# Ledger of designs, part 9: VH-VL binders against Beta-1,4-galactosyltransferase galt-1 (galt-1)

Target 1, 206 residues: Beta-1,4-galactosyltransferase galt-1 (galt-1), of Caenorhabditis elegans (o16374r189to394)
Amino acid sequence: KMSICVPALFGNGYDAKRIVEFIELNTLQGIEKIYIYTNQKELDGSMKKTLKYYSDNHKITLIDYTLPFREDGVWYHGQLATVTDCLLRNTGITKYTFFNDFDEFFVPVIKSRTLFETISGLFEDPTIGSQRTALKYINAKIKSAPYSLKNIVSEKRIETRFTKCVVRPEMVFEQGIHHTSRVIQDNYKTVSHGGSLLRVYHYKDK
Below, E stands for the ipSAE of ESMFold2; O stands for the ipSAE of ESMFold2 at other seeds; V2 stands for 0.75 times the mean of E and O plus 0.25 times the DockQ between their complexes.

## First folded at step 1 (VH-VL)

Design s02 (framework fv_spartalizumab; at its last look DockQ between E and O 0.04; V2 from the best seeds 0.00; counts 0 for: pae O 8.0 > 2, placed apart)
Fold by ESMFold2, look of step 5:
Structure s02 (fold): chain C 206 residues (1-206), chain A 121 residues (1-121), chain B 113 residues (1-113)
Amino acid sequence: as target 1 above (206 residues)
Amino acid sequence: EVQLVQSGAEVKKPGESLRISCKGSGYTFTSYWMHWVRQATGQGLEWMGNIYPGDSYTNFDEKFKNRVTITADKSTSTAYMELSSLRSEDTAVYYCARHEYDSSGYPLDYWGQGTTVTVSS
Amino acid sequence: EIVLTQSPATLSLSPGERATLSCKSSQSVLYSSNNENYLTWYQQKPGQAPRLLIYWASTRESGVPSRFSGSGSGTDFTFTISSLEAEDAATYYCQQYYDTPYTFGQGTKVEIK
């Protein structure tokens, strides 16, 4: 089965409609559980209501996460903590876990194949612990479903520095924000996928 | 402008191999699928396979069972289709065509001029 | 694989008449996640490569005359030339790009009387 970890959701600059789109579209793709880490005290009222609704309906697991204050590096190390917590929640429970932001979508290229079928194909080699693919930035000027790809794109580039991962949680020892840092055995491997079968779209509002 | 330029016509005997090139220009070659489609005289269009030059991933119609090889050279922006163990029914015009799945879901929007291949015993 | 069946095999019509072509798919080509039909129409004149006319079943490609249109969803698709012109004499193909192999219909030949 499949899950998504959203390691950090801040209550600033996010539209509740974007959260609804994220949850509903990923559910349609077969994502069975979404883990969202946020400081609930800092969420605005509409986002808090929306997240509560989905949490009460068992579509998401909302995890309240208050960062201890330390002026340097706490944000990055705090985000690594949520990634690690989410990895552990899924180890032995889910088959494939995605790590992405709520404005990012993993989509199959071949439309007759489900997301699960696509991911299963990428992990046919039993030694593969994670797949990493580059983001494709999309300017979302047409407010239809993100999969329509009818949005007019003014910034199209692939970013290797900003990649996102899908993993087999039981095979990963240490997960980063944009990469798998360590697998549990030396013969397990991390791979970079070039975009032929799986794409990650980052929808930027500008 | 986007252009796809194919290699010239060929005459072959059964059992030989053919190799057709398709040079793409005017676009980012590694970001678009390249497809191969053929058409026998008086017949319809037949999809053969494709390649994504960005990671060299290929798909083939099973009808060509190990006879077709599709490759791409990123440094020259050129795709190649090789068909081995030729038969008379392989006589056709062979096209390359570009396909974008990314931002707009475009189908085969640019086609090469076609390469006529005649296979006769 | 998905089979596309076009009808009729041949249309013979006079200039100004309406041409209606059918393409029926053995399986749905509607991608439910974005509600788009992955079905395309091409025009091919003798000695030429095919020309893209319609994609997503109903969206006309840039530079294609407005007399060409497409409709339908799921398994049943229609291509229409509203007022036939002499240069429209060609063979028209549908293609699906929902599942590999990305098959074509067998074509409908449109002739001008």
Scores: ipSAE 0.389, ipTM 0.735, lowest interface PAE 3.2, mean pLDDT 81
Fold by ESMFold2-Fast, scan of step 1:
Structure s02 (fold): chain C 206 residues (1-206), chain A 121 residues (1-121), chain B 113 residues (1-113)
Amino acid sequence: as target 1 above (206 residues)
Amino acid sequence: EVQLVQSGAEVKKPGESLRISCKGSGYTFTSYWMHWVRQATGQGLEWMGNIYPGDSYTNFDEKFKNRVTITADKSTSTAYMELSSLRSEDTAVYYCARHEYDSSGYPLDYWGQGTTVTVSS
Amino acid sequence: EIVLTQSPATLSLSPGERATLSCKSSQSVLYSSNNENYLTWYQQKPGQAPRLLIYWASTRESGVPSRFSGSGSGTDFTFTISSLEAEDAATYYCQQYYDTPYTFGQGTKVEIK
């Protein structure tokens, strides 16, 4: 069973079409549940309708998140809080959990392999609790949905500063936005994977 | 701008080992797979294996699995292919070629000039 | 392993004629997630390394003349040179990058009379 944790979603920057694409493409890859954290008071009607449809069909778990403070830069603490909550919700019930945003996709490098097959291979060593994967940016030159099927030209550089993780939730003690901070036992490992079998693609508008 | 430069021709005897280098320049070496492809005289192209220099992950054609070792040195932007237990059938031109690493499936876009290897007794 | 079969083995044509080359795959090289065919065409002249001409089955590499084109999907692919020029005499290879090991067709030799 595989799941995705999408950290706090506030205000603008997302639209119903992108959410539909994200959920449908990840469902095609074998993701069974997507945990979405949002301030539902600030969502437009189309997004509310879309999220309700997928929640009613058990494809997502929609979690209302109210920011407790009004300090500058507090979105960072909001994201950490939602990542922590999501990790705990998946502990004991999900085999592999991915941490990515709506514009990020985990994709197998070997096209004939499923995402589950790729992830199972990466976690063959039972002491591995976390795989950290480098990120590639995709230019969104063709501005029509579905974005991921049209915008396949990536930048040549690999981004190693802003990475994304897939983890075994039961083995992780503290998960950050870009890395796993602590595992539960001393003999458990976090592995930085340079993207040999699995890549994270970040879609950006140009 | 982008260039792959290979080491010079080799003459070997059966049973010996071969090591060929491929130096990349004009691009970010660690962001591209480096492939090794050989071609016997008058024959077609045969893929041997590849390496992703960023983490040294390698893939091989099973035919070469027991004899091929592919490595990369990030500090010199150089990939190496070693082939052991040489046979006369290993006589070929050996090419390195780069492939952008990502799901877009970007092909082998730049090739080295080739290294001629002759294995004879 | 994916097997690529090219035909014909050799084409002997005059300048200005159209060359049509075939490449057939033992299994589909169409990736469903991006709807792209992982099929490439290379040109190789004697004593030289291969040169990339077409990728994604039909996308022409930068700097490649418009007379070169590719088409097809899944398992059947065609490479066309609309009007042959003397410098086009070479062996042309198709290659798949859908799965490892990456494999090449056996090549089609294009000769100018």
Scores: ipSAE 0.006, ipTM 0.485, lowest interface PAE 10.5, mean pLDDT 79
Fold by ESMFold2 at other seeds, look of step 2:
Structure s02 (fold): chain C 206 residues (1-206), chain A 121 residues (1-121), chain B 113 residues (1-113)
Amino acid sequence: as target 1 above (206 residues)
Amino acid sequence: EVQLVQSGAEVKKPGESLRISCKGSGYTFTSYWMHWVRQATGQGLEWMGNIYPGDSYTNFDEKFKNRVTITADKSTSTAYMELSSLRSEDTAVYYCARHEYDSSGYPLDYWGQGTTVTVSS
Amino acid sequence: EIVLTQSPATLSLSPGERATLSCKSSQSVLYSSNNENYLTWYQQKPGQAPRLLIYWASTRESGVPSRFSGSGSGTDFTFTISSLEAEDAATYYCQQYYDTPYTFGQGTKVEIK
């Protein structure tokens, strides 16, 4: 059982087609529920229809969230609230929860393994509460699916400040945007995964 | 620009161990899988295993049981393959080859020159 | 593990002829998420390391002549040299990189008469 937390869907850089691609691709990978935090007042009608369709279809849970006062910048604490809420919604219910933006995709490296099988392998040590995985930037072309990877691939990796997490939500006490801040007990671990088995692709639209 | 340089030919006796090096240059060593492939004289290619030097994760073919060890030294950009308890059937040319690090599927695009290993009494 | 079976074992052809090589996989190597086949073709000349020719079953590597092509999907793959040249005398291997161990076919030797 896997879920995704999208802690903030803000800004005008997203359209309904991108949301459809995100939801459909992750559903194919075995994601059972996607939690999306957004300011519903800022959504256009096409986006509202799309999100309602998936909400009615039980693929997403849409949470209305208005950032306090300074919506355009330097308010990291507002996103921490959505991350914390999403963590708590999954605690005791979901085995593995991913924290990422809707233009980021977790992908297994070994193609014969499902995403669930890959994640289960990374968590076979029962003391591991979270895995932090570095981003890989893809210069996207005009395509119907991001995983048709004939795009130019950057050689650079951003591994420490720009990582994304998958967690066992019952083992996490405090979750951040790019890291697990604390686990529930001292003997549980957060680990950094170097990219051999699991990658996170970030698709730049410019 | 990309270059994989392997250590030189070796003659070994049964029961000994083999250690082959593969030094990579012209690319970011920690971002690419390194694979080991061998080929006995007049025979096909046999995949042995690989390593991702970025986190030292390895995969092996079961055929080699616990005889093969693959490691990488990030400070020298060098991968190593060790094969213990050598047998005459381990006589082969051993190659290292770089795998494109991305799931985009660029396979073994650069190969080392090969290391000829002879195991005889 | 995935077994790749190549046929024929040997082709003996004249220059200008068309060479057709088969690679059959014991399991599908098609990744449904991107609809790509994780199947590769290499050329190996005597005394040399293999050289990458085709990846994703049909995509030519940079610098590979257009007479080399690949096709197929799932479990059945074909490699073709449309007009055989003297320098094409070599052994050709398919490899899958869908599942570990990343196995090779046993090879098809192409000889020039």
Scores: ipSAE 0.359, ipTM 0.722, lowest interface PAE 3.5, mean pLDDT 81
ESMFold2, look of step 2: ipSAE 0.222; ipTM 0.690
ESMFold2 (binder alone), look of step 2: mean pLDDT 91; pTM 0.921
ESMFold2 (binder alone), look of step 5: mean pLDDT 90; pTM 0.920
ESMFold2 at other seeds, look of step 5: ipSAE 0.026; ipTM 0.591

Design s03 (framework fv_spartalizumab)
Fold by ESMFold2-Fast, scan of step 1:
Structure s03 (fold): chain C 206 residues (1-206), chain A 121 residues (1-121), chain B 113 residues (1-113)
Amino acid sequence: as target 1 above (206 residues)
Amino acid sequence: EVQLVQSGAEVKKPGESLRISCKGSGGTFSDYAMHWVRQATGQGLEWMGNIIPIFGTANFDEKFKNRVTITADKSTSTAYMELSSLRSEDTAVYYCARDEGYYDSSGFDYWGQGTTVTVSS
Amino acid sequence: EIVLTQSPATLSLSPGERATLSCKSSQSVLDSSNNKNYLTWYQQKPGQAPRLLIYWASTRESGVPSRFSGSGSGTDFTFTISSLEAEDAATYYCQQYYSYPWTFGQGTKVEIK
């Protein structure tokens, strides 16, 4: 079982079509549950309708996250709090949990391998609790849906500083936005790689 | 203990293809990334590419993408590098090198003995 | 992509002297999330394959004598041999493994008088 945690950035340049695409494509890769954190009072009618449809069909768990102050201009959008909550919700339930935003996709480098096969290979060593994966940027020149399928040309450069993680939630004590901060036992380890087996594709134009 | 043994010296003409093998012994061949690095006489080291044998994935320096192929045979614990359309500037010593972790690299801890390649007409 | 510049090109010293070698990167090789610098140092003697001495900028490889050390962060790195021995005559290369393609510096040749 694989799941995704989407931290609290919903409403900043996303629309219903991008959300549909994100959920559908990840479902095709074998993701069984997507945890979405949002301030539901700020969503437009189309986004509310879309999220309700997927929530009713058990493809997402929609969590209402309200900030005590205005969200615009906030450096900290509650991401660390939502990441922590999401990690705990997946502990004991999900084998692998991904932390990415709506404009980011984990994709196997070997196209003949499934996402689950790729992740299982990366976690072959049972002491590995976290895999940190390099980013590869896609300049989104085509803005009509399906957005990610029409924008397939990635930049040559691999971004290793601002990475995204997939973890075994039972082995992680503290998860950050770009890395795993603490594992539950001293003998568990976190691993970083340059993206030889798995890439995160980040779409620049929202 | 880990040991990497490369195939013997090659003499080629421009336009021909080169194939070098690198056989690993000791340890877990499939758990390591294998890299190819070359060095022209009196020059520095140049990374060409790598392969992760367990999955067969390969990465290359852009300048070699059209000419280099890196493969691995897990059953014989052997990595191969083929370089096509040889030029005189491909004359170099070619090394295979092992990176102990394809998850989180810590440099090349084991190297082959090198294969001398001469390209001349 | 990432260019490593080593200096000096050649360093001629006597046994017992301290050797200091520089390696400068065109962009940072520091991964801020794990605070590791993806930079290695290799020793190469004529006719031999390179030997790994230092990885993660400052960690000595197993079996490497304590007189060899590395320091620095981000774009500016130093490799030091605290007291040169005759067998240290070699060319030393820095290498980054932060991003593909992996790249090497041009090398610093250490000569013993």
Scores: ipSAE 0.000, ipTM 0.429, lowest interface PAE 18.6, mean pLDDT 77

Design s04 (framework fv_spartalizumab)
Fold by ESMFold2-Fast, scan of step 1:
Structure s04 (fold): chain C 206 residues (1-206), chain A 120 residues (1-120), chain B 113 residues (1-113)
Amino acid sequence: as target 1 above (206 residues)
Amino acid sequence: EVQLVQSGAEVKKPGESLRISCKGSGYSFTSYYMHWVRQATGQGLEWMGNIDPSDSYTNFDEKFKNRVTITADKSTSTAYMELSSLRSEDTAVYYCARQGLEWFGEFDYWGQGTTVTVSS
Amino acid sequence: EIVLTQSPATLSLSPGERATLSCKSSQSVLYSSNNKDYLTWYQQKPGQAPRLLIYWASTRESGVPSRFSGSGSGTDFTFTISSLEAEDAATYYCQQYYSSPFTFGQGTKVEIK
């Protein structure tokens, strides 16, 4: 019922271990499909092998995405293109779609609630098409397998500057990197919620 | 050991603004949400909003959204609540209360309260 | 928003008697998959801040005497004081943390004769 869109992955700051942690922890939370956009020429052999393993086992959809050259303007528009492609792939198929990077995790604040229960509560008003959630920075590393949410939240120190979204794909016309830009109908809402119920933890690897 | 200490009583005129502080001590200030709750004389408790001091992310009851501002200063472990365009109906005791960041919505420690009187 | 309705408004009893307070929610505060109710009970004495007594409908906060208990699920909740003591004279509030905005009941005042 829930999927993740990981927009354009460019190799900087990512390694095979982080990819494994991301996929395993999100699977544990009930995420059924993860769409990953990569420039395969910028990935090392270990990262390529890891992504292929999860793709072959139907845990991710791996999409090769490259820009012919890297300039600030083209870079930003390329990221929006991958977000748009991912939104369309989930329309009519997925109930809730998250937009986050490999070092970001959506985690319920109330420990006894599942991610799906938390999200369902946030979308109880059927006119809500998008929820924008504050991004928090964690100054701690994820422990090695077995992976658990406790490894992310137990030793955190949190600060936030940006936001990330979870949406109903069928209700969104245009999705940005940090916010939903346009909904399908005028009566559909984009709201900023979270803090008390849902957090996006940005995991800093020191 | 954990303590929340609020600023002193305020007497205001209609149309003025109110600013109350809540200083936390004995715990990691950025690891807990800070909530603001008010209580009019002889009435029940009313939730106003909260802030995560680690990132200044705020939530409000829609009734207060146009008039309330909640901020936090990590360096002094102090949260602030400002309420503008005061009316006589804003006469109340205002409380701060903390909630665990990775925890439930229960408020385990409360400030002593700040009495606010709005009259002409 | 979720509305909590408490009854009775006032309860006057003698020391040693059992006090039973009700809190009813306009919608369920239970998540069926984890079987948890997001409801708390607070005690407030005149001139004092509220004190947490019960969370998750029935879990007693550390340091709270065993005579205080909570029960119920979904929309109907009960708070009980098995044997009243003079120090229990206070107003008791229920609160839900199932959804924002967080809301409180209007309170039940417990008086000792």
Scores: ipSAE 0.000, ipTM 0.441, lowest interface PAE 15.8, mean pLDDT 77

Design s05 (framework fv_spartalizumab)
Fold by ESMFold2-Fast, scan of step 1:
Structure s05 (fold): chain C 206 residues (1-206), chain A 120 residues (1-120), chain B 113 residues (1-113)
Amino acid sequence: as target 1 above (206 residues)
Amino acid sequence: EVQLVQSGAEVKKPGESLRISCKGSGYTFTEYWMHWVRQATGQGLEWMGNIYPGDSETNFDEKFKNRVTITADKSTSTAYMELSSLRSEDTAVYYCARYSGSYDDAFDIWGQGTTVTVSS
Amino acid sequence: EIVLTQSPATLSLSPGERATLSCKSSQSLLYSSNNKNYLTWYQQKPGQAPRLLIYYASTRESGVPSRFSGSGSGTDFTFTISSLEAEDAATYYCQQDYSTPWTFGQGTKVEIK
């Protein structure tokens, strides 16, 4: 099984249509479970209805992460806490867990291979607990649905500063936002970089 | 030109705490990991930890995790490393180094080093 | 953690001679997806910070003289100075960033007679 952890959402960054596209595209790639952490008090009715639909159909696990009050500047700690919770929920349950946001997609470079086949190849060394993948930025010029399929103008550079991870949850002791901080056993590895077989595409509106 | 400039030498007593600064210039401070590496007199290099200044994510070698704090101030392009409960074994030269994950995947720029002596 | 073992501990050579340094890793540093070895070489002169010489086991950093070279793959790596100059007297360290925590070898000291 493959799963995705989407860390805490704060503020007004997403709409119902983007959520639908994220869930549907990842489901088509073979993702079996998506864990979404959200402050449900900040969601509009359309977003709540959409998340409830997918939760009721067992495609996502919706986790309410609501602080008693909102503080600007606590975003980092909120994301780190939800990443930790999600890692623990997947330990012993999921073979591979991805950490990405709603505007980020893990995509195989070799188009004839499934996401699972690509990930299995990257983890062929059984001591590898984590793979860190570079971002590729996509300029979003068309905003009509399906949103993700319309925005295919990518930058020439591969971005290694803002990376996302896929891990074997049972081998990870501490997971950060951009990389795996600690593995459970000394002979387990965290492997950095890549982009030859797997990339993370980040959509931006500019 | 890209430079890292560290604070001056420190003399400490056992049990005290240490705070060293590392100021970056000539590059976008928030886009590169800043690492801390120490070297005891006549000994080899030892990785302590790192910080990504863009969001303050930190990592440490387990042997330092309960004593080391690494922070960064975006407005001054300065990283800080604090080491508490100092022991004589902490006598070393402490370096900050920039990790160029965008190009070289190496420590391409180093600070000049801060000499720290811990003695009674 | 990954352990890097350097040998010899010290080399004492004359100018013009070839220096060959070894670095052995307890685990493979070859990343199959990009076919690169995550092994870096640094030069450290007395009283100075380390200087990057070689990254990805064999790629020379910009501005580094051609007499410096690196080779090897997986667990066995070699650093070579083809014709030693007086200013090359230094300790040379290998380092890996394949796996956290990042680690350095113990260093090889190159002395000029």
Scores: ipSAE 0.005, ipTM 0.473, lowest interface PAE 13.9, mean pLDDT 78

Design s06 (framework fv_spartalizumab)
Fold by ESMFold2-Fast, scan of step 1:
Structure s06 (fold): chain C 206 residues (1-206), chain A 124 residues (1-124), chain B 113 residues (1-113)
Amino acid sequence: as target 1 above (206 residues)
Amino acid sequence: EVQLVQSGAEVKKPGESLRISCKGSGYSFSSYWMHWVRQATGQGLEWMGNIYPDDSDTNFDEKFKNRVTITADKSTSTAYMELSSLRSEDTAVYYCARPSYYYGSGSYDYFDYWGQGTTVTVSS
Amino acid sequence: EIVLTQSPATLSLSPGERATLSCKSSQSVLESSNNKNYLTWYQQKPGQAPRLLIYWASTRESGVPSRFSGSGSGTDFTFTISSLEAEDAATYYCQQYYSTPYTFGQGTKVEIK
């Protein structure tokens, strides 16, 4: 029912441990599929092994994305291309798709509700195609397995200028990096909320 | 190669404090938890606590929480375990141990490397 | 806390014989989300630190001879040495890393005579 698109990353400062934590924590929340776009030539051996393990176990779809020959300006075109490709892969297959990076997590505010229950509530109006939420910066505690949401400690600040989206893929025509640009029909809505039911936690060390 | 080297044997009197060091080498020290495990003579292994050196986050077994302090110095790649108000029952071999890093199979959260052990005798 | 109970306390066997050790957990150490058992086996010889032999209940650590194996799931685990050698005389401990505090069984001493 739920999937995550990890768009082409700016930089490559993530290690195998961070990737494991991302996949395991999101799997715990009910995410069934994670689409990861990467240039495999730039990954270290541990990262390649980690991604292969999860790909072989049907937890992720690993897509090898090679940048065009002309590198000048290609970095943001690459991000848009991977977002578009991921949207299309989820259309007709997934009910809700999240767009976030390895250091970002969607977490319910109401602890007794699952992520799916929370997002279903936000999409109660069937004309809503996209939800946008504000980023919150928190301390990250890295724990050994089993991975748990108690690694997500506390908010330090809210950053509303950096938002992330959850969409119904079948209702979105054009998806941007920070927002949904166009919906399929004029009566479909793109709405924003201030984190009353769902928050995006962005890991900032200390 | 990965190595954990501990400080030498200690002889203490009841009521004193113990401080043992464990120096890691051959890996990224701040990226791995460091655990402390003890073993009384002829007895089983007993987990005391751990520390994540990058942010000094610690966890302890409840029975040691009031007497044990674990710290780490990233600049010297050394973890320290201090145990206060020593009793004769604290006579044991103390080990530091490192859990495995995350590779391929998701996680390897078990103790793949151990220090050589520090023998501590607490007697009058 | 999770309590691990090992049996028997001592096994006294001859070289070439099969050793079977049991470890029972007071609660499941099987994680449903990844279908892994958070159970490990260590070998400890007198005067030495423990040595990792088996992790994830059945995966053999690199460099560990094939005669050592682990099996089981949830609460019931078995460690087997298919054909004992003199150097296998040691105490064997199971450990859970499912939740803190991490706990060990009391150990099974394997003697070769």
Scores: ipSAE 0.000, ipTM 0.455, lowest interface PAE 15.5, mean pLDDT 76

Design s07 (framework fv_spartalizumab)
Fold by ESMFold2-Fast, scan of step 1:
Structure s07 (fold): chain C 206 residues (1-206), chain A 123 residues (1-123), chain B 113 residues (1-113)
Amino acid sequence: as target 1 above (206 residues)
Amino acid sequence: EVQLVQSGAEVKKPGESLRISCKGSGYTFTSYGMHWVRQATGQGLEWMGNIIPIFDTANFDEKFKNRVTITADKSTSTAYMELSSLRSEDTAVYYCARGPEYSSSWPYYMDVWGQGTTVTVSS
Amino acid sequence: EIVLTQSPATLSLSPGERATLSCKSSQSVFYSSNNKNYLTWYQQKPGQAPRLLIYWASTRDSGVPSRFSGSGSGTDFTFTISSLEAEDAATYYCQQYYTTPLTFGQGTKVEIK
């Protein structure tokens, strides 16, 4: 019932091991489908093999995406196009769709609750189409598979400037990278919260 | 022509409240954030907060959170900033300023500025 | 809260000279997911609202003369006026929009002698 949209991939921040961790951890949380958009000509061989393995095993939908025009300064337009395509693929099919990159994880604050239980609570009001979630940066100091919070130093600050969304796809007209831009009907709500029940953890390495 | 037009100068006494309006024209009001920035005479710029109309979400610098209210009326393309419990140190020129059209990266640089509203708080 | 420190406090230069202004951030304002620096430069003349000159650390706003440029990444940023003109006398502020609260540097006053 839950899916993830990963917009156009730029390889300088990601490797095959990070992708494996991302897919495995989200699958463990109950994510049934992950939509990944890549320019496959720019991926290294190990990343190609990893993505093909998961695609062949029906864990991801791998979409080969190239910009219709070449312009380095319009990278965001490429991400918005892939987000829009992914939203449409999930409309009428998926109950909740998450928008996050390979270095971002939606994590319940109350760890005894499942991700689905947390999300269902946040969408208890049937007029809510979108939930915007605060982001918390984490510095990964010790890297061992699988990646986990036990070996990571977390920044204290909760970041509301950079947020990620989980939505009911059928209720959203236009989705951005950090926010839901428009809902289908005027009486549908987009809501934001400071991360009291759900957070997005952004892993970064120096 | 994109313009932000602010309400006129205010003279207030300590303990009173003020309300400044900022009317946008020449653009789609709901597609852009609106920020409030103040500047005391001879001093630097100080961000007070903003409103993101698409979320009906207002953000504030923590030092103002108990005194400031930022709202927007989408039907009239007008943003409002209210500041209560005025003190003499609130004497400043208050600006509204538009962020660029919101995007996936949410840029909060301010490309269009109102003319400013002079506020004097004295007994 | 991100603190921006500008230097020098004042520059007094003659027309035609190069002005170089510094802005240092207490933490990185570079976002790796989009490869952008969340830093702007504004010009403010006495009695006027600030004017946007540079955004994304190095992109000139529409109508801004080419003599104005920005450079730098992460925590160290430079604003340059390649050949000063009389109308460039103003206070210049850097601002970060990486996190809220949005913060400004203290300003550098550029005087034309």
Scores: ipSAE 0.005, ipTM 0.450, lowest interface PAE 13.1, mean pLDDT 78

